VHH binders against Probable E3 ubiquitin-protein ligase HECTD4 (HECTD4). Designs and how they scored, part 46

Target 1, 370 residues: Probable E3 ubiquitin-protein ligase HECTD4 (HECTD4), of Homo sapiens (Human) (q9y4d8r3627to3996)
Amino acid sequence: SGGDPTYAFNIRFTGEEVHGTSGSFRHFLWQVCKELQSSSLSLLLLCPSSAVNKNKGKYILTPSPITYGEEQLLHFLGQLLGIAIRADVPLPLDLLPSFWKTLVGEPLDPEQDLQEADILTYNYVKKFESINDETELEALCAEIASQHLATESPDSPNKPCCRFTYLTMTGEEVELCSRGRHILVAWENKDIYAAAIRSLRLRELQNVECVTAVRAGLGSIIPLQLLTMLSPLEMELRTCGLPYINLEFLKAHTMYQVGLMETDQHIEFFWGALEMFTQEELCKFIKFACNQERIPFTCPCKDGGPDTAHVPPYPMKIAPPDGTAGSPDSRYIRVETCMFMIKLPQYSSLEIMLEKLRCAIHYREDPLSG
Key: E = the ipSAE of ESMFold2; O = the ipSAE of OpenDDE; V2 = 0.75 times the mean of E and O plus 0.25 times the DockQ between their complexes.

## First folded at step 26 (VHH; framework vhh_8h63_2)

Design f5 (from o2 with K30S S31D T99D; at its last look DockQ between E and O 0.10; V2 from the best seeds 0.00; counts 0 for: pae O 13.6 > 2, placed apart)
Fold by ESMFold2, look of step 26:
Structure f5 (fold): chain B 370 residues (1-370), chain A 119 residues (1-119)
Amino acid sequence: as target 1 above (370 residues)
Amino acid sequence: ELQLVESGGGLVQAGGSLTVSCAASGFTFSDYWMGWSRQAPGKERELVAAISTRGRTYYADTVKGRFTISRDNAKNTLYLQMNSLKPEDTAMYYCAKGDYDIFTGPDYWGQGTQVTVSG
């Protein structure tokens, strides 16, 4: 059970032995990342801002005391990040910028990082910082109480009052200072209260204990001292690739097979259709076309021209379909995912191209589609 | 042809200062991280300072606070300012050009310039 040295050894062997079968290795990493972000594990927490559709789907390290088993899992996460760098295989992890800052040792910004992680707490703190007199404080405290539908509490009657307590990101009530449950927020200490809440959230985001475990795992794979050479964004790109599909980059790294030209009408329809896709639809297209959640950001080529070297899965290849049975408009798009190759019928209009592309990305989840 | 030419080495008294330079040619200097490695007698070559394309730096613990790496992309020149020199800093100093992946180390070195620190 968790914390076993054999477990860590087994993971290293698996990574090394699949080097020649990159498809199964990429699938394994994808599955692990999906499980790391699942609600059944305690390692990652959706950032609080996601509850109000800010940074939706972005995670942080859960800010709680860790067990030895959780420390081992965080160490393993660090090893995965290092393996992603060495193998140049991006991980489909959706982590908040504050995580990447703490990983490379960049200090958190007390305004921007709080706002990005927990906009509700940020706004709450800003309300206290913007009041100008005791009457406004009383009104603010009354507003806060009315939003929570005060239930009887032995320590606080139904009149609006705030104490030096706050909820952690995991929902636990904590004291903001010694004996904070017995200290009322008043005009004289309102700024101390606001600062204490900021400090709590920043400590939770800094998450020194968990980040130390992740950095230890990362350091077992790469020289940790060189992280000072990387920005937080660069570290994210080196480990997880682009967090969104860059259509201009994809187009620049696309080659057309014999008989096709970039100026062909159906090729123009293809790109026009992709320009109309949402990012969700573009991600599904990438998964349909090459069986990956993300495409690499790092490529030796600058413009994707035919005489430049590409890293897998690039280049994307567009080819004519096999055979000529029936009207082009009646055919379906097929792919060779191991080659990142799209066998594209000569559809007669943008509307038909859109229809067929949307059909193809929907059918990817059907086992019969392949 | 790719070339890294170091200069500025010499004999210096302990506690003194010295600047070494590296003139680079044959590649797009601004596109690569650059660094300084040193090799003392009987020791392995070690990276002592590095600078990314965006100006972020690395320093080995043994030189942190005493050495400053910088680059001038207009002159294709890398610099290492060495202050408060110690006899332990005596080594051949090599200009190093980065590879695609900084974690695998430099992919090219110059001929080196000798720095000797005496008591």
Scores: ipSAE 0.326, ipTM 0.758, lowest interface PAE 3.5, mean pLDDT 81
Fold by OpenDDE, look of step 26:
Structure f5 (fold): chain B 370 residues (1-370), chain A 119 residues (1-119)
Amino acid sequence: as target 1 above (370 residues)
Amino acid sequence: ELQLVESGGGLVQAGGSLTVSCAASGFTFSDYWMGWSRQAPGKERELVAAISTRGRTYYADTVKGRFTISRDNAKNTLYLQMNSLKPEDTAMYYCAKGDYDIFTGPDYWGQGTQVTVSG
């Protein structure tokens, strides 16, 4: 439909515990985050560097004019970030550091942030900055022309030249200055040209309009002064957590129920099996167990060992299965996602444990329906 | 009756360490955000550290890396470990109770404990 998407959600928080402990709510947030990253909404896009396998899978805010609907979605994104902070629900978002910097009001690094987001443009700019004479410039322009990024000089039809235009991240050609389409890159202005490209890309990365919308949403959930208390990295960790599963951390913070012990044979099989899992499989396991892909970064202590006096804020729980019917090896793993509880049969071998776990993480049956 | 009772304040030399504690009663401690605010003479009261119901911590830039807030829900106690103390840290430190968060302002304060850092 040619219309702007409608924003239909009102998020009300009456207490931190109400939302964070709901498996369904966590699943909902997960789905929403996935949709926000989808190509259909075009709010987020893979960073240009991803095309050359640098920072693959990392996203940036789309640097284009936004519609009212898009603004509302970005506002919603901000609200999600706030929810993540308040409810201790990590969001499965993979956003470049430049986003977090801009969000908290930290200036971008014109070298590092550019290189991370768009290595091709970074290298392109560096080429122009590094040439030593006109001959090298001509050669560079010829090379660029062969890639359809340069035009023939009006003064020398046989000599390709660049003009003061460049492609945006969305693929549109824009003038780098007034009447830039008519200005040729020459030895005398090559550094200005390079600087203009860098400036363009940094403006795109900063994306003030979109970030403003995000911040407005965030501000509707939490006071924005909190942003002054957090570094970009801290903001990322508080909202999205770690992008990988720390199995040692998970194990250290796991609680055993109904007389189970870490030293029980089938529990050892359980951890042994998880040690064999890839990060992808571990993420799927967490998804299976608590309807999120990431473990919240909530531990205030550095040690996080089992002998610490600290209560885990969101511990995984392992419990025996319900009922006693049938051989343990014939039973399936069940979960109570709202409590992050795994009901684990006493499987007789590591192999069976591994099989049953892999089955559980791939078939995604509603654990509450059994 | 809701009570927050701070303890552990005192005189410490610059570079030293101190831990202040807050004993909470009269409410379900685990259900609320908690924090530490401080007020120096002639200055406004400022939130320096906060901890969520689930243990996420937040720090003011002025204390980041030096202070650690923690909570023991079983003991209904809030802690603030202060390391590398500076004269600028001299203030009355207040235990603060929030609600669903603490950043918009706590709904209750303790009587405070005095921390003095000598240069």
Scores: ipSAE 0.000, ipTM 0.226, lowest interface PAE 13.6, mean pLDDT 85
ESMFold2 (binder alone), look of step 26: mean pLDDT 86; pTM 0.868

Design f6 (from o2 with K30S Y100H; at its last look DockQ between E and O 0.17; V2 from the best seeds 0.00; counts 0 for: pae O 2.6 > 2, placed apart)
Fold by OpenDDE, look of step 26:
Parts: sequence; C-alpha cells; structure tokens
Structure f6 (fold): chain B 370 residues (1-370), chain A 119 residues (1-119)
Amino acid sequence: as target 1 above (370 residues)
Amino acid sequence: ELQLVESGGGLVQAGGSLTVSCAASGFTFSSYWMGWSRQAPGKERELVAAISTRGRTYYADTVKGRFTISRDNAKNTLYLQMNSLKPEDTAMYYCAKGTHDIFTGPDYWGQGTQVTVSG
C-alpha cells in the first residue's frame, strides 16, 4: 500500500498503577511489537553486525529520514515503552545497547557501540587506521577494489583508490564531505577518511530524530525526568526484561492457590519438568500461561530488605484443576492467561508432567481459548 | 491528610553545602519511594533524586556525585544532602511522594523550600 501506515491508538491510563489485566491485552502488545520489528514498516532494522552473526537478532532504529507516518509510529513505540513500564508488561523487543543509550541521553562509545552495531565498518575503519605507509594503503585499496568498493584513480587508471564516500546502513552511498566523490583517499588524508566513516555510522546509531519521536511518546506516558536517572541497561530491563526465563526467579515468586504447597509432589514434578525445559520451551510455557514471552524483571522485592516480602504485581499462580472427573493423569493442563494461573492436575510422575507440559506448550495455539 | 513539609533551604555560596529535609505524614512513608524535585524560574520541574522503599538511590546526571538522598523511615523524614552547590542549582526544592514502583513518577509534592546559590 502506497500510503503511510496510520495507527489510531488512544491510550488512556486511569489511576496511579496500571497493570496488564488481560491476556488479550498482553497478546496485543506482543503483536504490535512484532509488527514494529517487521520489514514492512521499516522502522527497525537488523544491525549490520547481524549479517556476520554478531548480535544476531538485535535491532536498531532505521537511520533514514522518516515520514510523518513513521514519526507517529515511533511516537507510538515510545508510548509502548511507557506502557511496559507502567503495566509491568515486558515487551519482546531486542534493541542494541546504542538505542538505550541514546534514549536515556548517554553518549555512544565510538569504539564499542560501533563495533557492536557494525563490525564490518568497524574493521574497515581499523584497517585504515592501522596502515603504516603508502604501500600498505595501496594494497588495502586494491583489496577493497576487488570487493567493488573502490574506483580507479583518474590519474592512475591501473591503481585502485578509495573516495570519500561510504554506504549508509540503508545501503545508500553518501559523501563523507563536500564533493567527497571527487576526493581520493591518500596517505595524507586516510585518517580523516576513517574518522569520517566512524562519524557517519555513529550519527546513524544515535538517530536523534527518531529517538526524539520515541522519547516524546514515552514522555506522554511517564515523566521524562526518570530517563535521565536510569542507566541504559535499567531502561532496557524495565521495558523489555530479560530475553531469557529465570526459573529461579519464577519459582520464588509463584503463588499457590487453594491449599497447594510448593512441597506437594506434583508441584515438585512441575518444577522438575520446567528445569528440564530449554529456554525456548520455557518461553513457550510463559506464552502459554500468560500470553507473554517474557516475565517482568523488575520486582519491588529485588531490593529485598529483611522485613518486607513484596510479591510481584503479576505473579504466576498454580491452582488445582476445575472439577474432579477422571484420573489426574488423563487430564490436561489449563490456564487462565489473564491471571497467569495454571490449573495443574496432580500428575503421578515427573514423566507424565513433562509430557503434559510439552503438549500444552506445543499444541495449544490459542491462548484465549481457555 | 497527606502532608509533605520541606525545610532547610536558604542562601549558600557556590561550592557550599546544604541539607534539606522533608517531614512526611498522612500516609505510610515506608511503603513509597520518595524523591526530590526542583524547579528553577522559567524552567520545568525536574526530579533530581529518588530513593526506593529499600534504599536504592537514583540521581539525575546534573547532581550525580554531589547530592545524596536518604530516608529515615522511623522518623518519616526524607533528606537531601547537597554538596558542591552551583548557581545552576538555584531552585525551589520539593519533596516528592512516589508509589511502590520507583519507575512511576511522583504523585504528590510539598510546598517546597527555596535554595539559592550565589555565584
């Protein structure tokens, strides 16, 4: 469709604390995040390093000029981040540290952030910085030419040379300076050339325009003053949580209903089975149980003083199954996703528990059908 | 009735130190994170320091390393020790009541105490 995507979302928060109260809502957030990461919107792109299996699956904001529609979507992204914070619903977003740094106003590291985002460019720049003489430069230019990144010198048609141009992250060739297309990289200016490339990539990673839109959205949900008080990592954890399931954390914050105890045999089987799960399986389990791929990382109880056991606002609950009909081993696990509640039959063995859990996470595609 | 009463403000020379305090009443003080916000003339109110229910502290970059926030739950009192004060720190300082979550902004402020730093 030739038109800018338009999303008509109106988010209103009532009260001091808003928590995700329905599985449908959480699923919706999940879907939105997936769409935002999709290639169709072009708001996010895989970092260049992903092409060489570094930081695979990590995204950055697209550094290209944005349309009004895109700006609105970025604003919406900011709102989502705010919702995540307020509702304690972690977003399944995988964004590079450079994004979070820029979001909270922390400067980028010209070495580390470049290397993380675009290792090829990083190495390219380092090659130019490390050459010791003109002969080495010529050799390097020859190598680059063989990869179609260099052009022939007008003065020496047989000598490949580089020009003061480079590719953007979106694949467009840009001049690194005024009339850069006409300026050859030589021994005298090679360091300037390298620095210019670095600067280009860092500007792309900072992406001030896009981040400004995101921050504006975020600021509509939470006080922006908080951003300057948080580290990039804290911001990431608060909005997106951990990309893996901490089973110990989950267990520590699980509530047992209707007289169930952690020491019950079938409960022990339950945790034993989860201990056997891969991270992928655990994620599927969480998805099955509450329509999220991640669990909130921030617990008010993390700062655990001896005297106040704080329960997470959205703990997992284990309860007995509804009804008493049939052998426990013949029954299926059911969930109330809105409550993050698992209705768990008293299975007679770990093996059966494992089987039933795996069945639940792989074959029940509609979390809302329970 | 919820009350936050700030005290300790005054005139101080650049490089000097000052401690402001906030007496809280009308709510369970220990159950909420607390903070200090400031507002300079012509500027927006900004949170400069916060302390969680369990004592974790947060600072704005502008005051990091110079200001220290602390709380005494037994006295229902919040403190802000300000060192190496700068003229830029001149503002009305407000005690801020938070919620259980440090990442949720304040929902109530005191009347404020004036801090003036002369150059």
Scores: ipSAE 0.136, ipTM 0.604, lowest interface PAE 2.6, mean pLDDT 86
Fold by ESMFold2, look of step 26:
Structure f6 (fold): chain B 370 residues (1-370), chain A 119 residues (1-119)
Amino acid sequence: as target 1 above (370 residues)
Amino acid sequence: ELQLVESGGGLVQAGGSLTVSCAASGFTFSSYWMGWSRQAPGKERELVAAISTRGRTYYADTVKGRFTISRDNAKNTLYLQMNSLKPEDTAMYYCAKGTHDIFTGPDYWGQGTQVTVSG
């Protein structure tokens, strides 16, 4: 017996198609994400590991006391994640895996998540965990005290030794326990000291107050209970996609306008040029072509849906340029971003195609100012 | 042909237990999230439990802690273990086939199996 495709249930989605159809809407979301990652808002913090090129460009929620205004902005961030799901518009947010774990309710790993977020603190803690005797501890504490004195610390000890204090991710010195600024690190408490620093960082990554605000915003758009069905990675992929472009998938979901064939020489040059692009260049191409840095990784037509069913912005369309003036090699590539349409001249070589594509994605203003 | 066949319903006293099952055929069972919905007379159909392709679960608040959903991909069978049943659980229980995306609702239903809880 067959089923009825129409049904009622306690979860409901609305408005997804309308939200995903406008290039202006996609650009608006991009601008909002850029502002949310702006240093002027201090809402998101580059993870400390970025300082040594680990997880460069990855953000966490700033671990500090939350104001009412910050709570509202975090709520809005949660709403954006929900809108990304409903509109199928991947957000260009680069958030650390620990954020996604906390969002879906998975526990943080005390080794992996600390190392990913703040490798310098991780290594600092490992030094205390790995020392073999009291003379090594004294040498380590002297090394640290020397650096501490050079930075004008108000808590400099008379002997070169550490106290139960540490810097938060926002640079504030805090006590690791009651009266911690009066407790010296010694052989008998060194492991407690290391564990306290780990605990501080893990609490900062867990960031319960901020995550609660984000979850509240998300819950106003989607049923929050559905998060129990997703892994952290699945949630990240569904809201933000990946910062890479699957060129084979893009090519498979490209249509050629009347008069153009996939086997045309300049079309082969086009794909050959994109195959030479780095992922950074491919992302710039996508931004040029459809005003987004990321595009969906899946499409219903691939997974057994109707052959013509595509999610926005797919399909990409390649069309002839407007007008007939001049030689193809003298023309520039033009796009209609709302349509994901590339108006591609019949360039005479791969080298010219590559040059013109790079020009289009790297459009430069005249730098002369006097 | 796609088919979902429920079984295991019946009459149970309040506080009792039942297991309903759903035999699936005509599609790649392991590729879709699956769920159980219920509908009491005069009420809207309600998704009470769901399970992803990777075994992650959802439960409605009204059944959390009392119901357990599971799937056996080798047998193409979905299960719902219902414990501590209440008269409010009385409903027709439908096996629901999801899509590849949990944010899209079910696209196919079985014929249902009646569960009646007296008390």
Scores: ipSAE 0.431, ipTM 0.806, lowest interface PAE 2.4, mean pLDDT 81
ESMFold2 (binder alone), look of step 26: mean pLDDT 88; pTM 0.886

